# Ledger of designs, part 32: VH-VL binders against DNA-3-methyladenine glycosylase 1 (mag1)

Target 1, 206 residues: DNA-3-methyladenine glycosylase 1 (mag1), of Schizosaccharomyces pombe (q92383)
Amino acid sequence: TKAEIHLSGLDENWKRLVKLVGNYRPNRSMEKKEPYEELIRAVASQQLHSKAANAIFNRFKSISNNGQFPTPEEIRDMDFEIMRACGFSARKIDSLKSIAEATISGLIPTKEEAERLSNEELIERLTQIKGIGRWTVEMLLIFSLNRDDVMPADDLSIRNGYRYLHRLPKIPTKMYVLKHSEICAPFRTAAAWYLWKTSKLADYTK
Key: E = the ipSAE of ESMFold2; O = the ipSAE of OpenDDE; V2 = 0.75 times the mean of E and O plus 0.25 times the DockQ between their complexes.

## First folded at step 24 (VH-VL; framework fv_dusigitumab)

Design U03 (from R01 with heavy chain Y109G, light chain D32E; at its last read DockQ between E and O 0.30; V2 from the best seeds 0.72)
Fold by OpenDDE, last read:
Structure U03 (fold): chain C 206 residues (1-206), chain A 123 residues (1-123), chain B 111 residues (1-111)
Amino acid sequence: as target 1 above (206 residues)
Amino acid sequence: QVQLVQSGAEVKKPGASVKVSCKASGYTFTSYDINWVRQATGQGLEWMGWMNPDSGETGYAQKFQGRVTMTRNTSISTAYMELSSLRSEDTAVYYCARGEYDFWSGYYGMDVWGQGTTVTVSS
Amino acid sequence: QSVLTQPPSVSAAPGQKVTISCSGSSSNIGNEYVSWYQQLPGTAPKLLIYDNNQRPSGIPDRFSGSKSGTSATLGITGLQTGDEADYYCGTWDDSYSAGWVFGGGTKLTVL
């Protein structure tokens, strides 16, 4: 792929990493989801194992008997106890409420509108919402909007990826990741994927 | 070589608890989950739960909720499964298995298995 | 009763092809990757197929996996006596009680 070619051409470290991990296979879902839904998923995923988060998310998704994802209005009006029973923390519940309100107000765009906005625009716009940080928006960009040039630099797995990539004695900072990942553009998402995969490599050490 | 080595056979009485260990080697212990699966004699495989060694997070099958506890000691790359209130029906071979998970694709699967630990519950 | 449904047994002569089916639902096979495990008599299960159709290193190409809809299939060609074993399909289930689920297992007898 273009991403693999680009990354493998950056330097010997990336070349080696691409070789070790193999083909770029993110296997992202192509499902059309509204941004507010993906943001909720991202919120659910904060500081949790993916399967744990998915379980919470799926319980939340299944609250409605009609098989539809709860509408922003439904989420806004949803009882705290119902959301808590799904497994959300109080903090995350607040975030969900904020997401609902922001969606109703139009701050969170529709899928169609989001597709026309740049990564930076979406980050700037959506991080205004309580409980939505850059990482959360980046998850939306990657998994819902299929953006190719996203580096979730604050993610520990990504930072550890750079620790591995550059053979650093300590985990690097977010700023380090941002700086050194600039050359990965316009395929920073793929770069992030490879960085995440480092933890699975045989010579990886934590 | 990736390997999971489990503790030896256990014989317990009903009502007792059993704790099985699973020592991992050949890979980064915290990068993969540990699953526990049991198999009664002549029966199929039964998934009990998963544990993430990095965070300590767990997910248990509903059948075992309240009776099973999955833990780990990261310093020695060892996972533990404790099953309490043992019954005769708990007599089985218990396996630990490495759980591969992919944050990006959502993939999950067990790829390496321990040799199994026979737990016998009898009065 | 297992969440995933497999035939309890299949049999064939050496050199023949056998298929083992695994039926599930939208909450598991329909949305998740399927794995297959081989369990030789008296041994621990061994991963045979992962990610629906991928073979781990060391698994011969006689073994194949496929998935369609809410069903998965394990194929074994050139059946050998050493293939006599129990075979289990497995996948993640995204139901309310999320977790891994196995099929009931299929006993393969080489005639």
Scores: ipSAE 0.891, ipTM 0.941, lowest interface PAE 0.6, mean pLDDT 95
Fold by ESMFold2, fold request of step 26:
Structure U03 (fold): chain C 206 residues (1-206), chain A 123 residues (1-123), chain B 111 residues (1-111)
Amino acid sequence: as target 1 above (206 residues)
Amino acid sequence: QVQLVQSGAEVKKPGASVKVSCKASGYTFTSYDINWVRQATGQGLEWMGWMNPDSGETGYAQKFQGRVTMTRNTSISTAYMELSSLRSEDTAVYYCARGEYDFWSGYYGMDVWGQGTTVTVSS
Amino acid sequence: QSVLTQPPSVSAAPGQKVTISCSGSSSNIGNEYVSWYQQLPGTAPKLLIYDNNQRPSGIPDRFSGSKSGTSATLGITGLQTGDEADYYCGTWDDSYSAGWVFGGGTKLTVL
């Protein structure tokens, strides 16, 4: 891809990383889904391993029995114990309820509306919602809205990816990531993907 | 080399249970998922579920929910699939297959398959 | 019925080309990576194509994969008698009963 070519050409560290990780192949499962669905998927993943979060999210998807993701109205009215049975914590259940209310009110846009909004507009608007931080909105930008130039700089795995990439003694700050990823533009989403994938490499901690 | 080796053929009566084992070698067992897929004689492939060897977490196909249990013993790098309340239509070859999922990449195809375990259910 | 639709059989002479189609929906092929599996007679399935169009090490470039919309295609050129097998497409499906889905399989005969 253009992204792989760009990243491989930045320096020897990026060239090595792209070669070791392989082809850029992001998760595309959420491409046609409404923003509130991805926000819920991201909430499920907060402070949780990918596979455990995925199991919770898939159980939640299955509640309706009609082949449809639960509607915002269904989530608003959903019994706490049903959501607990999926594996959501009480705090995450509160976030899901907030996402549902915000979708009904129009604060969380439809996918069509969101496609016309900038990354900055979406971040500013959606972080007003209880339980929704910048990272959660960045997941929406990346996975549902397919924005190519998003760097979730406060993500621990991405910060640790820069520790690996630049052989740093400690996990760097958010500001370090923001500064050093400028050269990855306009493909910072792909850069984030590669940085996140460093945790899968055999020599990761070396 | 990467390998999945399954337990031997089984013959069961309707209503019984069967437990098939799948021993992994040549890779870090906890780093990949194990899928179970079956194939009735002359038929196609049917996915039954996945199991994460690290956490023990599972996801079962709806058709098998309530009848299937997938487990593992990490100390011997072995996955298990148990199917209960057997019926004659459960007669099939059962495969384990290595898979992978993560939040940023999604699902990967099944790159290594066991040799298969024939389970025959007859009265 | 299989969620993914494949022709039940295809045939061609040695040296010729064949394609095998796989039709699905937006919940599977449309948004998920497609894999193809070869099952030689009496053996377990083997990964032939992954991530729509990538070949594992050891798979000759006579085998190719592609995807467009909700359809995928396996191409095989320079047919050999050793290519006689059943071929399955597979993807994750993110619909109501989320899970892996496979096509019904295509029997390739080389005559």
Scores: ipSAE 0.841, ipTM 0.913, lowest interface PAE 0.6, mean pLDDT 92
ESMFold2, look of step 24: ipSAE 0.766; ipTM 0.888
ESMFold2 (binder alone), look of step 24: mean pLDDT 91; pTM 0.942
OpenDDE, look of step 24: ipSAE 0.744; ipTM 0.908
ESMFold2, look of step 25: ipSAE 0.805; ipTM 0.898
ESMFold2 (binder alone), look of step 25: mean pLDDT 91; pTM 0.942
OpenDDE, look of step 25: ipSAE 0.751; ipTM 0.910
ESMFold2, fold request of step 26: ipSAE 0.831, 0.835; ipTM 0.910, 0.913
ESMFold2 (binder alone), fold request of step 26: mean pLDDT 91, 91, 91; pTM 0.943, 0.941, 0.942
OpenDDE, fold request of step 26: ipSAE 0.884, 0.890, 0.885; ipTM 0.938, 0.940, 0.938
ESMFold2, last read: ipSAE 0.840, 0.833, 0.834; ipTM 0.911, 0.911, 0.909
ESMFold2 (binder alone), last read: mean pLDDT 91, 91, 91; pTM 0.942, 0.944, 0.942
OpenDDE, last read: ipSAE 0.878, 0.884; ipTM 0.936, 0.939

Design U04 (from R03 with heavy chain Y109A; at its last look DockQ between E and O 0.32; V2 from the best seeds 0.59)
Fold by ESMFold2, look of step 24:
Order: structure tokens, then C-alpha cells, then sequence
Structure U04 (fold): chain C 206 residues (1-206), chain A 123 residues (1-123), chain B 111 residues (1-111)
């Protein structure tokens, strides 16, 4: 509710958007999960619509049939065709294997370790992993680590959110998003959520 | 007004299949998921799975994996649930219900329900 | 049995209040939004409460919801004979067989 109050007080555009979208209501499902699990969920979502990505991720979660998410060791040893059958591309399968190896080696921290690291430390460390870009680490920061002030400025839906919010003639650049979201601090994660929600509004493409 | 209207009651023999339809009106059919939920007489609600009308993607409850198929025809805003290899234990009312998932918000409640379709399996 | 535990029945006099509990776990109520459904005799379920404590349009404010830890609660005040129904809690469960789960249902009787 602090985030809603802050955003509603910024200007008339934000006030209108918060009113149209309604209560801030983020996905909390990954808050207690290990970082490698969220990184895999984010990889599934790369360049893919939420619903299709969710189906892939849920099929992957169900592989072990033992009530547990696949362990890093299980993923390391997993047959390519099993991951392909879930719907992962070959490139994404490479990323999953890299996430598994990096978790075993300690490059990807445990949840407890990650909670002591800054956003910048995590981004710098984890983007070294093949197939893991800044956006993917930002998803970890937002959904697993519950960081309140993260703006995924490269995200196409976020950029389109600013096109809607500011009634721009075309989708703005990453730099535009970075600049104009400064006023949303310290609640840029909530701002990102509202910007993404513009995709659900009736006049989104108008 | 937002509505889900289902096909009529069915009587089937063991081993047969049934296909229940669910026609949506009053909203953009491809903007929401369709869930299927069943209820045997005097029993609780049992979730069977979901279907995304935009892409046709599905997620089935493990209990029904291999026996259920959920599809749609977007031209007529209609979802379908087909259950095969019917047993007497499949006798129930079958509901469709509108739901949603997205990456940023997670799972939403089932806000609109169809009237239900009674399926009776007996010899 | 049911992943979410509800009392099988509850009763109270007209005008009184009643509370219906829903007990789950960290894989469901702990990290997911809870909804409540009213099922009148012979009818489909109807959404009563969503997102833990929100009412859809048309649901009177004598119906309320709350969540604490791995438990959720439906409150009904000013009981009317028309409230006699089965009540279900529901949420997503993030276990290995991921999917929606419902409580076993609570039959409300207005004596």
C-alpha cells in the first residue's frame, strides 16, 4: 500500500494508471524458492508469452514425480530430450545446464547467501553465465529475493508500459525508461508491475 | 454480461469418451484461461486442468494426465474438455471456470463459472 | 485427503456471525492468493472473496476474508437463511503435482 500511495502521488498519469489497474498484487510464488529455480523460470519466459512459458515451467517442475523441483545435479545429468519435451529450445536447454553447473560450483548462491548480496553484486556475478542476461537476474531480484526497487528497463512490456503511460507515438528506449522511472524510487518494482499491467488495459494498443 | 454456457447432460457407458463444451460471451475469449473442475454427487470440487484459449496451451492435473484433452475453437469462443476411458467414478458435474495466470501476478481466482454439465457413467 | 482443511459443517442463528477456517501449507496458502466460493444447493460455485480479502462487485460487505500464515478465514455476519450453502476455499498449490486445490467444503446451516 506504501508503493500505491507513492506512485499515485507522482503525477496525473501515474494516478490514473494505479486507479485503472487497481491493487498492487505481485506474484509471491517464488519468494521461498532457491535462486536457481527462479532463474530457470525466467529462462522459460525469455521471448515467450506468460501462458506458454508457464506451461513449460510447470511441465519441468513435474519431471521428478517426487514432490520436489529438480535438483541441480538432476538437471546436470538430465537427458536433452526430456527438457526438449517440456518445450525448451536448444538454447534454453544450454542455459538450464549452465545454471545447474553454476549452482553446483557456488557461482549461483543459495537463497540465504543471495539475501546478503546487493542487486549490483548479483547482476555482475550472474550475467557471466551463458544465456543469463540482466533481465533474467532482475527477475531473480524481483520474484525470489523480493527486492522493492528494481526496474527491468530492457523489458519490452515495461517499455510499452511507458508508451501507454506517457501517450508516446512509439515504444521508448531503455534509456527513456531508466530516466523517467527515477521518480518511482524506492518502489520501482511496484512501478514495473503497474507498467506491465498496461498490457491488460482495453486501450493498450490505441 | 460475462457468461460461460455449457453443453447438456450426457449419459455414457464405461470405456467411452465424453466431450463437454463451454461457450464464452461478454468478454474477449482469448484474454483469459479456462479451467475445468468436476464435482461428484455429495463431494467437493476437483480441479482437472487449464487451457489458454490464445495459444491452446494446457496444464492437466496429474490424476487426469493421459485421459483428458482440453481444446478450443476461437472462432466461436468455445472451450472443450474431453475425458476418455470413462469409469463409474467419473460420474460428476463438470464445470468450466474463467481464470488467469501471468508472470508478474501469478494465479487469479476463478471468477466466472459455467452452469455445469452432468455426466453419468453407467452400464 | 483434502490439501486444504475446512470444518465439515458450521451453524448459527439468523443475524449471528460465523467464521469458516481453511488450513493449508507453505506450498499453497503460505505463498498464494486465497479465494472463497459459495455454492447454493443445485447451483454452480460463485466467487465470494478473491485475493485473500477482496469482494467482487455485488457481494455484500457482511462477507469478509483474511489470511495469516498458512491459514485463511471467511467471515459472514448478519446471517440469513439464504446463506445456507457449501463454502469452499481455493488456491494454487505449488507442489510437484502443481495445480488448483480446494478445501473439502463447509456446509453452513442457519438454524
Amino acid sequence: as target 1 above (206 residues)
Amino acid sequence: QVQLVQSGAEVKKPGASVKVSCKASGYTFTSYDINWVRQATGQGLEWMGWMNPNYGETGYAQKFQGRVTMTRNTSISTAYMELSSLRSEDTAVYYCARGEYDFWSGYYAMDVWGQGTTVTVSS
Amino acid sequence: QSVLTQPPSVSAAPGQKVTISCSGSSSNIGNEYVSWYQQLPGTAPKLLIYDNNQRPSGIPDRFSGSKSGTSATLGITGLQTGDEADYYCGTWDDSYSAGWVFGGGTKLTVL
Scores: ipSAE 0.795, ipTM 0.893, lowest interface PAE 0.8, mean pLDDT 92
Fold by OpenDDE, look of step 24:
Structure U04 (fold): chain C 206 residues (1-206), chain A 123 residues (1-123), chain B 111 residues (1-111)
Amino acid sequence: as target 1 above (206 residues)
Amino acid sequence: QVQLVQSGAEVKKPGASVKVSCKASGYTFTSYDINWVRQATGQGLEWMGWMNPNYGETGYAQKFQGRVTMTRNTSISTAYMELSSLRSEDTAVYYCARGEYDFWSGYYAMDVWGQGTTVTVSS
Amino acid sequence: QSVLTQPPSVSAAPGQKVTISCSGSSSNIGNEYVSWYQQLPGTAPKLLIYDNNQRPSGIPDRFSGSKSGTSATLGITGLQTGDEADYYCGTWDDSYSAGWVFGGGTKLTVL
């Protein structure tokens, strides 16, 4: 792919990483999901095992009687105890409520509107919502809007990825990641994917 | 070399508990799940649950809820599975298996298996 | 009884092609990646196929996997006597009580 070619051409470190990990395999979905749904998924996934987060999310999805994902209005009015029973923490429940309100007010755009906004515009707009940080918006950009040039520098796995890539003695800062990942443009999403995969490599050390 | 080495065979009475260990080597212990799978003689594979060594999170099959406990000691890269209230039907070979997963693709598979531990429950 | 359904047995002569089916539902095969496991007699299972159609290192290209809808298929070409084993499909289930599920297993006999 163009992404693999670009990354492999950056330097010897990236060339080795791409070779070790193999083909870039993004998780792309053709399904149109509204941004508020993906934001909820992202919130559910914060600091949890992938499958554990999915279980919580699936329980949440099943709350609706009509088999559809709960509407923003339904989420706004949903009982705390019901959401807690799904497995959400109190903090995450607050985030979900905020997401619902922001969607109702129009702060969180529709899928159609979001597709016309830049990464920076969406980040600036959506991080105004309580409990929604840059990382959460970046998850939306990557998994819902299929943006190719996103580097989740706040992610510990990404930072550890650069620790591995550059053979650093300590985990680098977010700023370090942002600075050194600029050359990965316009394929920073692919770069992030490879960086995440570093923890699976045989010579990876914690 | 990536490998999982399990503890030796166990013989238990009905009502007793058994704790099987699984020592990992050759990889970063906290970067993969540990699954437990058992197989009775002449029967198929039965998934019991998963444990995430990084967070200590667990998920158990419904059949074993309340009776199985999966733990780990990260300092020695060892996972444990304890099954209580043993019955004759629990007689089986128990396997630990490394679970590879990722957040980005949703990929999941058990790519490395222990040699198995025979647990016999008999009066 | 198993969440995923496999034929109990399949058989073929050396050199022939066999296929093993695995049928599930939208909450498992429909939404998740399928893996296949080979278990030779008296041994632990071995990962044969992962991510629907990927082969781990050391697995011959005679083995192939595919997925369509809520069903998966394992293909074995150029059948050898050493392929006689039990084969299990498996995947994650995204049901309310999410977890891993195996098929019932298929015994492959090489005639």
Scores: ipSAE 0.570, ipTM 0.856, lowest interface PAE 1.0, mean pLDDT 93
ESMFold2 (binder alone), look of step 24: mean pLDDT 91; pTM 0.946

Design U05 (from R01 with heavy chain Y109A; at its last look DockQ between E and O 0.58; V2 from the best seeds 0.00; counts 0 for: pae E 4.5 > 2)
Fold by ESMFold2, look of step 24:
Structure U05 (fold): chain C 206 residues (1-206), chain A 123 residues (1-123), chain B 111 residues (1-111)
Amino acid sequence: as target 1 above (206 residues)
Amino acid sequence: QVQLVQSGAEVKKPGASVKVSCKASGYTFTSYDINWVRQATGQGLEWMGWMNPDSGETGYAQKFQGRVTMTRNTSISTAYMELSSLRSEDTAVYYCARGEYDFWSGYYAMDVWGQGTTVTVSS
Amino acid sequence: QSVLTQPPSVSAAPGQKVTISCSGSSSNIGNDYVSWYQQLPGTAPKLLIYDNNQRPSGIPDRFSGSKSGTSATLGITGLQTGDEADYYCGTWDDSYSAGWVFGGGTKLTVL
């Protein structure tokens, strides 16, 4: 791809990483989904990067018997204990209710509307919602809206990726990631994916 | 070289417990789930549960809920599965398997398996 | 009976192709990703296909996977005697007993 060529041409560290990880294959399961669906997936995954988060989200997807993801109105009206049974904490349930309300009111755009908004506009607008931080909006940008130039610099796995990539003695700061990923533009989303994959490499803990 | 090496065969009496170990090498132990899967002679694979080595969180198959405990010691990259109140139908080969899941990749699969530990339950 | 249904056995001659089906429901295959495992006689299972149709490094391209609706299929072309093994599909099941499930297994015989 154009992203793989760009990244592998940046320096020897990036060339090695792209070769070790292989082809860029991002998760596309949310590509055609409405923004509120991805925001809910991201909330389910907050502080959980395991099968537990995936199981919670899959249980939530399966609540509707019509084979479709719950609508914002269904989520607004959903019983608290049903959401608890999926595995959501009380805090996360509050976030889901806020996402539903914000979707009904139009604060969270439809996918069609969101495609006309910049990354910066979406981040500023959506981080006002209780329980929705920058990382959560960055997941929307990457997975639902297919934005190519997003670097989730707060993500601990991404920061650890730079520790690996640059052979640093400890996990670098968000600011380090922001600065050193500038050269990855306009393919910072692919860069983030490769940095995340470092945790899967045999010498990651070395 | 990514590898899972399990403890040796066990022979137990009904009502006892067994604890099987699974030592990981060649990768970051806390970055992947560990699953436990068993297989009775001539039978298919039966999933028992998963364990997240980073957090210690587990999810057990309903059949084993209350009888199984999955733990780890991250300092030696070792996962454990303990099955209590053993019965003769628990006679099987027990496998640990590394679960590869990530938010960014979108898949889950058991990509590396231990060699298996035979547990025999007999009077 | 297994939640995921596979034929108990399939067979074909060397060089031929076979498919192995895996039938599930909306609570598993219809809602989640499928993986396939090869178990050679006397050995541990090995991952063959993940993410419905992706091959791990080292798996030849004559092995393929696909998913449609609530069914998944493993395809093997150019059969070799070394492909004789048991094959299992696996995925998550989101029903009341939510957890991982395997198919019952399919014994491939290469004649």
Scores: ipSAE 0.140, ipTM 0.618, lowest interface PAE 4.5, mean pLDDT 87
Fold by OpenDDE, look of step 24:
Structure U05 (fold): chain C 206 residues (1-206), chain A 123 residues (1-123), chain B 111 residues (1-111)
Amino acid sequence: as target 1 above (206 residues)
Amino acid sequence: QVQLVQSGAEVKKPGASVKVSCKASGYTFTSYDINWVRQATGQGLEWMGWMNPDSGETGYAQKFQGRVTMTRNTSISTAYMELSSLRSEDTAVYYCARGEYDFWSGYYAMDVWGQGTTVTVSS
Amino acid sequence: QSVLTQPPSVSAAPGQKVTISCSGSSSNIGNDYVSWYQQLPGTAPKLLIYDNNQRPSGIPDRFSGSKSGTSATLGITGLQTGDEADYYCGTWDDSYSAGWVFGGGTKLTVL
């Protein structure tokens, strides 16, 4: 892929990483999911095993009366105990409520509108929501909007990826990642994917 | 070489507990889940649960809820599965299996398996 | 009894192609990635296919996987005597509180 070619051409470290990991396999979806749905998924996935998070998310999806994903209004008005029963923590429930309100107010755009907004615009816009950090928005960008040039620099796995990539004695800072990942543009999402995969490599050490 | 080495065969009485160990080598222990799967003689594979060695987080099959405990010792890259209140029906070969999850693609698979531990429950 | 349904057995002559089906529901195959496992007699299972259709290193291209809707299929071409084994499909099922589920297994006999 273009991404693989680009990354492999950056330097010997990237070339080696791409070779070790293998083919880039992005998780691309053509499903029309509204941004608030993906944000909720992202929130569900915070500090939790992904499959466990998915179970929570799926339970949440299924509680809707019409068989559809709960509307922002439904989420806003949803009982705390119902959400808890799905497996959400109190903190995450607050986030979900905030997401619902932000969607109702129009702060969280529709899928159609989101597709017309830049990464930076969306990050700036959505991080205004309580409980929604940059990482959460970046997950939306990557997994819902299929953006190719996103580097979740504050992600611990990504930072450890650079620790591995550059053979650093300590985990680098977010700023380090941001700086050094600039050259990965316009395929920073792929770069992030490879960085995440470093923990799976045989010579990886914590 | 990536491998999982399990503890030896166990013979237990009904009502007793068994604790099977699974020692990992050749990879970063905390980077993969450990699954436990059992198989009775002549029967199919039965998933028991998963454990995240990094966080210690677990998920158990409903059938084993309350009877199974999955733990780990990260210092020695070893996972443990304890099954209590043993019954004759618990007689099986128990496998630990490394769970590979790709966060970005979403797939999950058990890509490395232990050699199995035979647990016999008999009066 | 198994959440995922497989045929109990399939058979074919060496060199032929066989397919093993795995039928599930929207809560499992319909919602997650399928993997396949080969279990030779007296041995531990071995990952054969992951991510619906990907082969781990060392798995020959004679083995293939596919998924459509709530069903998955394992294909084996150029059947060899060494392929005689039990084959299991598996995936996550959200109806079991993020639980993994296996198929009942299919015994492949090479005639």
Scores: ipSAE 0.726, ipTM 0.897, lowest interface PAE 0.8, mean pLDDT 94
ESMFold2 (binder alone), look of step 24: mean pLDDT 91; pTM 0.944

